# Ledger of designs, part 230: miniprotein binders against q9h3h3

Target 1, 235 residues: q9h3h3
Amino acid sequence: EDGFTAEHLAAEAMAADMDPWLVFDARTTPATELDAWLAKYPPSQVTRYGDPGSPNSEPVGWIAVYGQGYSPNSGDVQGLQAAWEALQTSGRPITPGTLRQLAITHHVLSGKWLMHLAPGFKLDHAWAGIARAVVEGQLQVAKVSPRAKEGGRQVICVYTDDFTDRLGVLEADSAIRAAGIKCLLTYKPDVYTYLGIYRANRWHLCPTLYESRFQLGGSARGSRVLDRANNVELT

## First folded at step 18 (miniprotein)

Design hN66
Fold by OpenDDE base, second read of step 19:
Structure hN66 (fold): chain B 235 residues (1-235), chain A 82 residues (1-82)
Amino acid sequence: as target 1 above (235 residues)
Amino acid sequence: SETIEVTVTEETSPEEVAEEIVKALEEGAEKVRLTAYGREAIERAFEAVIIVAKRLGYRITVTIEKRTEDGKTKTIYTISLE
């Protein structure tokens, strides 16, 4: 996928953020209701625009599950963007270290593991596993994209509070693997999204910091995580 | 194959740990095990590994084992240079 396709998908994701969300909030809803909610709103059947016969009659941007410890904190995104514009104007070199420092300075530290799955049973099963892990407190928050009219892959996003906390990123990977997820995972900081850093960007920055591959019988974690920036494999 | 153990504490700099790793490798260690106690020591261990990876110029594999010893979380990182 070229930079244009990545930018288009990002714009669609931002537009979806503005539409209503279907949310299971474990802070206010008993965990015993999760299975009924998952059965009512399977992500493979929930449609982006509320098509006839779908579980939703209105547009849905995302389906989300909030854990008991979830507290939304996006940091100073506006200050981050202003600093980024000033940096671009300065002509100073931009590196992954520069973006990390900007993120720390403005407290924009959230990141997410991403998985792309075709609509169907495998997606719904994966989502159910993730949703349970969130409600059980192994993960803090996750969301999944609804089914698009054109079809295509749906994305599950599993968030961590701090992309600079390597242990926290790895713990989330382990929890995802424990939930039975075996597909490729990629980890992307939200700062890269807010600053428009996509594939094939003009700064040659890789927007994916980590890749996780499932491993049978190897490490206690059940995956190999590649730190792409530093060329280190964690097992 | 000789495994050399390096202990990482909150007082040890990532650079010092990196030098110990490099020294172990120069001495013919096939594996280096980093023992880190607590979150700060774990982060220092990761930083040390990154320093070493940059010096070597090729991909290194780090095995992470989490153990609880004496009521403290002990994370053992085994750096295998394969």
Scores: ipSAE 0.445, ipTM 0.791, lowest interface PAE 1.2, mean pLDDT 87
Fold by ESMFold2-Fast, scan of step 18:
Structure hN66 (fold): chain B 235 residues (1-235), chain A 82 residues (1-82)
Amino acid sequence: as target 1 above (235 residues)
Amino acid sequence: SETIEVTVTEETSPEEVAEEIVKALEEGAEKVRLTAYGREAIERAFEAVIIVAKRLGYRITVTIEKRTEDGKTKTIYTISLE
């Protein structure tokens, strides 16, 4: 809680976005090359700032896999940022509903399922499963953070096109579960990332919209999904 | 009717890139595309855009895009007059 402000977390995210990414792009690379690429760049071994003992000597911001049908659409991020500055100056309440409206107005609709895992075999195995699901077409795109020097948890992000499309969000959850993932998942719209809404935000907003917990016998392929903003069970 | 390509590195002067952008646009280029790899290069490209827009006063449209080549991403700034 203490020691990390929303501004600090936003600066770290921006740095990762600006640094080079290691990408397997299924739009231009044969699927048969995926296993070799995963073996070359296991996320537990790729270091954030480079290390002679790691697969990378240079900084890596993200390790990503793009599906064959992946077509990035970030919307009008510049218009979103201008509207955000105006909102902060206006004195109007900053709520999930207000941010949702800004996202819709500027067509910044993408979002992501997040899972946090400690560096090691389980992280690398989970990432390999997700990467294969992306290349096989069950998911559109995913990325995983490199290893931080402090040795904290790493994050896998699995993206969907529209955070307001509940069916699409649930279909991605099902595909993640089908890949063998059983840990807690939370869903965050990219509008929150662009605007710096993290756990330590000063507006006291919950930084995620949906939560998925693995439960045997759940309707969504062994998971229960909660809409955290409206406190409604979706499965 | 033409796009001028400029590669920005960690050693590139933002002022020199800004001059290249302005010259290309004034000579009739439809777009100037800055390609940058890595944080330092991306920061230098961004500074050049700020110089064109703020210090030199040009009204420009900027599109920022990440593209993948040889398994790594590049950041591309595409600049045109409004």
Scores: ipSAE 0.000, ipTM 0.294, lowest interface PAE 12.1, mean pLDDT 81

Design hN67
Fold by ESMFold2-Fast, scan of step 18:
Structure hN67 (fold): chain B 235 residues (1-235), chain A 82 residues (1-82)
Amino acid sequence: as target 1 above (235 residues)
Amino acid sequence: SETIEVTVTEETSPEEVAEEIVKALEEGAEKVRLTAYGRRAIERALEAIIIVAKRLGYRITVTIERRTEDGKTKTIYTISLE
């Protein structure tokens, strides 16, 4: 059946969101405790379903860091889902423009920069850099997946509050690069996650809006950012 | 740098390679590179690509090149979304 892979990814995301999270919350915890917390919970060692030999014996869905000024606003996800069902039933074409309008109407505006890294030192080092940037106020919030049983790549998600705010998205990219991150980044609006738009979607939509590549050799900002929909470099 | 390398042999399952391609691309790999040496390995790689494009319905771009490594000429398929 078309879309079974996207449905599988959506089910995995739902399960992770429902399982317990390991959170460093800078709104209630002194910044001086971050280094000890990072040493206790390196994402390459934290297991998805728990293991007596790992830092966790119980399931962990996500490892997250909340910034001092972080204020969650998921918008009207229930209204978004109802409108999505109506859109699909209407026979109207599913396009990036119609999804963007749905997101704006229901105030589901957050999005995230994604980086996928293999379990190991580079992942843990990248996560530590991102976590410090969040606690220091250069980023708002971030999370990283725990190590899956099959040992695939893990994902770091760095959130921004409005995917339609291009400057804010680009500022987050700059902060990620300033933290020492050199891998490929892609930017995905949360509306696509809520509606199950992954790479294997039935509408063959590009599931990300931007990509960022580290630029070697004297770049003014350290990266090149491409608008994937228009195939135009922004930086 | 975000390229996943897969070696395809005459014993490789096209279905398993197709699943590996899809998983890598969905996990954010920019490209998946299949390297095949010999006629049967090439056939297995092509069958995997056909599964991804036709049975699973992905829109992919495939580039094909031949490269000599250690005296062997290998066929390389580089796969990306779009």
Scores: ipSAE 0.000, ipTM 0.104, lowest interface PAE 23.5, mean pLDDT 79

Design hN68
Fold by OpenDDE base, second read of step 19:
Structure hN68 (fold): chain B 235 residues (1-235), chain A 82 residues (1-82)
Amino acid sequence: as target 1 above (235 residues)
Amino acid sequence: SETIEVTVTEETSPEEVAEEIVKALEEGAEKVRLTAYGREAIERAMEAIFIVAKRLGYRITVTLEKRTEDGKTKTIYTISLE
């Protein structure tokens, strides 16, 4: 699967961040309303531009679910970018450790598990599972891209508060697997997005820190998680 | 200026583009129009938009237009403040 497709979907996803979101906020909406909301706005049917006959009449950037413990904090993204520019100008070596330190210093610690799925029942089912896990407090926040006019895969993003907290990242993977999702997952820190670290970048930095593969009958977590930076299995 | 035009290329830094957008909007531009040719430029444009959205507390509206010009796909993002 062309990594370009994942990045393109991520970029489309970012443009979609700016259009209206369909949000279920568990902080303000009773959990009992989730099923009706999921039925009203199945991701495979919600269209990016509000096509005739879609559940949405207006453009939708994302469909999202916020957990009760969700608190949006992006950190000091401006300071991060300035420090990154200064670092590039310095000619100092840039490593994953450098990016980690920048992220910590500027409190830009969010990251996300990504899964790409074709529009249809499997996507809607996966999203429903994730949404329930968020509302139940197993996950903090998740979003899914709406259906594009041209078709293609949709992306589900499941966020964690701290990509440096390996345990938290692994717990989120476990929760995703417990929700019945069996596809490949990749974990990308938001700092890599903010700093324009893409696949095949000049610094040879891998923008994906972790990869999760479903495993039947294996670990208690139901997946094998690979640390891509160190090429080490964590589970 | 009512509308500021920014061309995004495969060599364009999303951070630089984001800074230009924020600056333009803060200086009173009603709209910023990003033009991206090809997939890499589109990805960079979208990343720039995301940075802008976070910096401005998501108080932005983005419209997308796709055009085919000279056999190339042109993607146009129009960004405005709410």
Scores: ipSAE 0.017, ipTM 0.315, lowest interface PAE 6.2, mean pLDDT 84
Fold by ESMFold2-Fast, scan of step 18:
Structure hN68 (fold): chain B 235 residues (1-235), chain A 82 residues (1-82)
Amino acid sequence: as target 1 above (235 residues)
Amino acid sequence: SETIEVTVTEETSPEEVAEEIVKALEEGAEKVRLTAYGREAIERAMEAIFIVAKRLGYRITVTLEKRTEDGKTKTIYTISLE
């Protein structure tokens, strides 16, 4: 049964969301202060649970940058969770289409491009590029995980307002690539995160909707984007 | 017509926060705003909201906002009657 891994990932995500965040909020902070903030809080050095030798002595769940136009809208998460419980007990098939409908009905529309990078200069450089794109208005909001005690890869999340808006999702991919990012990207709607759809979920659903792979100068633009839900190449 | 502000700390009991929410709403507050810093305070705020909705039976709408002050995030719960 795969439930253990999904529950563990959900617990870790919940703990990170509940712990304090380090935030650069472009709605209230001048853009000129961003470079100093990035130098103070490089994600490879900010520790998850605090350390006297790191920039933080207290736990940090996420390091985030909010764009000038960022307007938080999580939708009706409580209604979504109640409907999900009803769906599970109904015996009806659980499919990407059913989850999409639940998300639309409850206005839980945000989603995110995910990239996983090892702690170090490359991670910090990638995060700085993403943060600048957010402050300059090419992206809406982003966050990066702090360094875990046992190491492992850190994740950068770049959000879009509406996972059903394919153009918006693809424009975010383009902006990420323009920031110099060359690693694998996957796109996950927040509804999947709220409902605990991770790798090895019991419904055998692909936990991401899109995949973006960097290409050096092929016959198309700098990335190949695959729509995993429809099994179609978009670029 | 007024918004009542309540600060939740890691030492505030959920029962006491729930009592403050109910008192404010009964005294005619349009909204009650809970501000919580850190995981223990957030857990206590959420438990208080659960007490108000489930144990005390109030029908409430809760809006969640995260806001940065001095480079750290605080979580704000805004509570109103449906």
Scores: ipSAE 0.000, ipTM 0.195, lowest interface PAE 18.1, mean pLDDT 80

Design hN69
Fold by ESMFold2-Fast, scan of step 18:
Structure hN69 (fold): chain B 235 residues (1-235), chain A 82 residues (1-82)
Amino acid sequence: as target 1 above (235 residues)
Amino acid sequence: SETIEVTVTEETSPEEVAEEIVKALEEGAEKVRLTAYGREALERALEAIIIVAKRLGYRITVTFEKRTEDGKTKTILTISLE
């Protein structure tokens, strides 16, 4: 988490994307099979590189659930990279707004709510809740990292199609809360991941666009959401 | 419009895949779709694309997509001329 450079984080992400994924695909698999699949592949027990004592003997990059309406679209990542190089050499300010425009121009619009949890029952329970919400149509797609290090946190990623659609981002937050999730959530657009925007970046950008905190006290949404890019509370 | 399908495995030569891509595109195929199962196969597919773009000088666009089959993912790389 705290110990990795931007280059190391990018390399780990690439390796995970290249390795096989364990996927429950609701477009082709009956929803009735989900509970058995979740019992077979609890993320606290699935190991990143496989071993005889875990559910997997081979490497697993991600454990994912695809919703019934899932339609993959990565956008024009090659065009995004070329435009990013041009932007850096142009001398123009690099701000959340300029990155947003690059993403829109190249249709790299997806983003994700992130939660980090220690391996164990709480992680497995949170993932099961998210997976059920995806299969039931409340969320579109989600994935969780396998177990890589003893005591290290694992991450659940809940995706939305368009990070510029604030209402869609907030609806995903509400669905996550409705699934029983109470931990801190942060939202990161995939464009930031592709361009290597992590904590302590050169441009002093916040590595996430939104932060969501669970709030007791009669809120209809169950959370307080802060727009970190504009320093505005949305809820 | 013709789409040519190519399966890439951990044993597939990147140079042979590059030759198949080039031949298909030069013979008028609209798209070439590479299907790779697992890390080693995907690395070989990516190396073939690098050969086509960098050593052979073609300007191509590549679409990257992961699909699921029996709970496991495969990567599909769809290649076309710019």
Scores: ipSAE 0.000, ipTM 0.219, lowest interface PAE 16.6, mean pLDDT 80

Design hN7
Fold by ESMFold2-Fast, scan of step 18:
Structure hN7 (fold): chain B 235 residues (1-235), chain A 82 residues (1-82)
Amino acid sequence: as target 1 above (235 residues)
Amino acid sequence: SETIEVTVTEETSPEEVAEEIVKALEEGAEKVRLTAYGREAIERALEAIIIVAKRLGYRITVTIEKRTEDGKTKYIITISLE
């Protein structure tokens, strides 16, 4: 993601969403099959466009695990996009609060904790921990990017139903930490993704709402969660 | 040393109590004391503690005391950071 424009990042995301996904769906597949599936498709070895030497010969957009209770709800994305266009032409300030209001009005409430890891054992180990937490019911759904042709870090996304539900967002952070994850996490509401708010956006908005840092001997909790819009610690 | 008092009833949300506990402790309170009368209230108080300790990952010490006063039984749960 370093050095890419918002337009490039949006195009990459769209292509990945349109390409086939490798899915472990706990709603229809016994939990006992998870370890074999994880061994077959380690994210450090699954290639974005397929290679004869990788587990996949065809393109893979995402590697995903769906929990038993997972029920997709994207809200009214079309209504959100229409309202966003109206907001941009209205002259009203474009702020985190205004975007939050649009998201609530159009029921586009999902969001995700993001972690970026280099390809290798630590990525595969982290993904296995997250996948087990999903299948065991501590998390709802997660996905990880395949290895890019150019290399670079891969991303694990851990979703929550409602970014306005602070308790739910913090519970997901806690479950990620309980799975042994110690790297930096950032939380991005899907409304920001739909509206093209990335690092280098034209509105100069912070692309994430929350940041979680693992801290030994820090707060009473094993991590500090920061509200980036207000620069206030939540935990 | 500040102690924050919270009364838990049969109608109190465990999630609301958990938020109050976390907020008080993070703002520097030494203790949060929950008072609950009856089975339903105590179960809600315990659910809030489980949220704080297990779901949100706080390291807390919990003490539970049963008191009978004027023929009525109440439970006092005191929460502090480890």
Scores: ipSAE 0.000, ipTM 0.172, lowest interface PAE 21.0, mean pLDDT 82

Design hN70
Fold by ESMFold2-Fast, scan of step 18:
Structure hN70 (fold): chain B 235 residues (1-235), chain A 82 residues (1-82)
Amino acid sequence: as target 1 above (235 residues)
Amino acid sequence: SETIEVTVTEETSPEEVAEEIVKALEEGAEKVRLTAYGREAIERAFEAILIVAYRLGYRITITIEKRTEDGKTKTIYTISLE
């Protein structure tokens, strides 16, 4: 994210959304087929543009797993964008509170836990654990980026339907930890993504609401979760 | 209720798809569903929708859905009159 413009990141996100996704949909596919699907499409080997030697011959934007109960709801993104333009021209302070209010007003409530891992065994193992948790009903939906031509880390996104529901966000963290994930997790509301707010933004906002660190022998939930906006430890 | 299915490929004309959408809706179809696989097809489907909404001036509701087939995602646009 560092070193990229908001325009460049938005263009890449749009291209990934337009390109085909490899999807395991538990609503229509038996759970018994998951292990074969994971073996066929390990994220460390699936390339963004179908490079020679990869499992895919065509571009892949995302690799995703949908749970049996998954029902996507993006809210009123058009209304959110119009309200954001009005807010910017109004001269009013832009704070986490104002963005939260816009998100609630327009029902743009989804968010995601993010983990960044280098291509390789650890990424593929982490993704398999997350995918199984989704198919088993402990998580709703997840996706992982394919390998970029230049290399670099790949991202696993684990979605929750309401970033204002702190208990739901924490329950997702617990399910991720129960799946064997031990790396750093950060939580970002989708409203920040739709509005192009990344780490280096002109409003000096932190797009990360929560951080989760694995804690061996610590809390009952296996992690220490920090509320970044209020600098408060929740576990 | 009647839904008209249209497959959009990388060879499909956006203008022809727009004409099919308008004809189906004017003849009383409740919905028109466009299925597109791959970037070129998705771009052509989206261009057809823009023709219907902005060039031809129809007020339409659009639902976008991704559906899996053979482990790959197809993008489905469902179009109806407001």
Scores: ipSAE 0.000, ipTM 0.274, lowest interface PAE 11.9, mean pLDDT 81
Fold by OpenDDE base, second read of step 19:
Structure hN70 (fold): chain B 235 residues (1-235), chain A 82 residues (1-82)
Amino acid sequence: as target 1 above (235 residues)
Amino acid sequence: SETIEVTVTEETSPEEVAEEIVKALEEGAEKVRLTAYGREAIERAFEAILIVAYRLGYRITITIEKRTEDGKTKTIYTISLE
């Protein structure tokens, strides 16, 4: 992908973040209403711009589910940005370790497991499983992109509070697998997104820290998780 | 550092916004703040930035900020367009 395409997609994603969200908040809504909400707003049918005949008449940026323990905390993103600018100006080497340290210092520690699925039953089923896991407290928060006009893949994002907590990241993977998800998962810290280092960059930073592959008959987790930075299997 | 503010409305084309950004930069602005309210304005703002970066050849760092209900500004994203 050329730089233009990558930035265009990033801009679209950012615009989506600013559009209204369809949210099921388990903190304020009884869990018994989840099934009706899922039936009303299947991700494969919810359209980005509220197309005629879609469940939504207005534009939707994301469909999200908030768990009981969900607390939005993005940390000091402004301080992170300033430190990042200063670091770039300094000419010091930038490594994954550098980014980790910046994230820790500024408390920008959120990350997410990502899965890409084609619109349809499989997507809706996957989302329902994830949403249930969130409402049941196995996961904290998740979101799914609405259907785009161009018919591209939709993405489900499952968040963790701390990408530096390897155990927490692995527990989320296990919960996703327990929900019946068998596709490839990639884990990305939000700090990489906030700093715009999601594409091929001059520092050769890979924004994906972990990769999870489903494994039949494997460990209790049902997946193999690879630390991509160190090229080490964690499971 | 001089920050120039450009307001993006639903009536403003991405091309017009791009021209205003370029003008501000040519006038010596170190930063240009785009203020956009509503989906269409936001989309136009992003399109304008893309025009400036890729069509007009400017290197741009974009900081996306959200105003909170308490009036505080929170940075959401940073993008570098090269």
Scores: ipSAE 0.282, ipTM 0.715, lowest interface PAE 1.3, mean pLDDT 87

Design hN8
Fold by ESMFold2-Fast, scan of step 18:
Structure hN8 (fold): chain B 235 residues (1-235), chain A 82 residues (1-82)
Amino acid sequence: as target 1 above (235 residues)
Amino acid sequence: SETIEVTVTEETSPEEVAEEIVKALEEGAEKVRLTAYGREAIERALEAIIIVAKRLGRKITVTIEKRTEDGKTKTIYTISLE
């Protein structure tokens, strides 16, 4: 997200959604095939546009793993976008509360824990851990960005079904930590992604709802989770 | 009820596909499903949908679905009249 505007990030997200994804789908593929798939498509080596020497010969938008119980539900994104346009022209305050209400009304409830890592062994190792947790049923679905032409950090997204279900969000954080992940995590509801709420947005909203920091020293969860909107520690 | 299947590629004419969609819907098809693989094919499908909306002069509903086939995703647009 560093060095880009909200409009540019939204355009990149749209382009990545339009390009093909590489998917390990545990609903149709035996779990025993995961290690070979991970070795074939390490995210540090899969290039966004199919550069020479990479595992891919064509553009890749995302590399994803679907769990056995994965049932995609985007909600009414078109209705959400129409309501968002109406909200912007109404002069009504745009706050986390009003966005939450729009999301609930239109059933756009999914969200994701985000982790940003530089291309390399640590990224590939983190992704393998997350992918195994998805296939084993501790997480529902995850994806990781391919390597960009310029380089820069790649992002792993770990999804939950309902951002308003705080316990479910915290359980996902615990599963990520149990998979060996120690980096900073932030949680973003998909409603913010669909509406283009990124860093330095026009409405001055915090782009994430939660922040998780690894803690070795006696937290039962292995992390400290902060509610960003209220600046309150949850763990 | 009839569903018409159309594959859109990077070589597909949006105008020709739009004419096919309009004809199918006017002749009573319940749905027209466009399947596209890759960005250029998706762009052509989206252009066709815009032409369809303008030609029919009626509200259309477009449902978007991403499916996995042979470890890769493809995008399906399902078009119906409101």
Scores: ipSAE 0.551, ipTM 0.796, lowest interface PAE 1.5, mean pLDDT 87
Fold by OpenDDE base, second read of step 19:
Structure hN8 (fold): chain B 235 residues (1-235), chain A 82 residues (1-82)
Amino acid sequence: as target 1 above (235 residues)
Amino acid sequence: SETIEVTVTEETSPEEVAEEIVKALEEGAEKVRLTAYGREAIERALEAIIIVAKRLGRKITVTIEKRTEDGKTKTIYTISLE
């Protein structure tokens, strides 16, 4: 029973966000080194806290791959949060359209396809496929969570620059499918994360904008993408 | 002393969880046991605990128990007022 103070938990959460990332940066590292890097740091074996026998001796927050075209731009997250607080205080109705407008105004437009996989070969294989797609320029940036000490599913996040660009979101889905991934994908804008909009929120906002289901023999994209906000199939 | 159990799911907001914890503690619960299954629930639980600490303005003690149940990581946070 490790008794932590709330300050210690806050510090641990902050420290987790501050934990070093294992990054393959295609802008500075030759693509020929990717296979060796993937073999050295398989996500199913990389542990969050650097457990004995893991590839990492130090804590790892995320394993990430940056593509050649990757440019980190988070927009004005602080301005977004301030505007969100003011909006909540105003008592005005909050809709998906409101959040979209806030995101556009503050240039917080990034979003991600999410997949949850159990630790093991399937996860490592999926990650290798995604990492290759990023290095080859089919995707811009992706990250995967390290293995938790307690186990559980790991998450792969594949980012797009603009959640309002439906074509870009669909292209990323196609690239993920082309990498051989067949599991369910959900797309979440980062603005929803920054504003703390989770499932079953008081505004009844769905934090997932899109769902992608793999389809055998279907359209050239190999998936069906559902717009959850409008309940319309896009593909 | 009555331990109140709160389960954190992937569908529960940290704010809602925090509100339940604060309410329980203010109503005289000696301990609140927060159970989280999986990474997302754990992250939400931790965020909830931070919110609780800020709202109460008092020092809280959190004990952490980690278990594996049904192939999922189960983390149990026991929260008490110092």
Scores: ipSAE 0.026, ipTM 0.309, lowest interface PAE 4.9, mean pLDDT 85

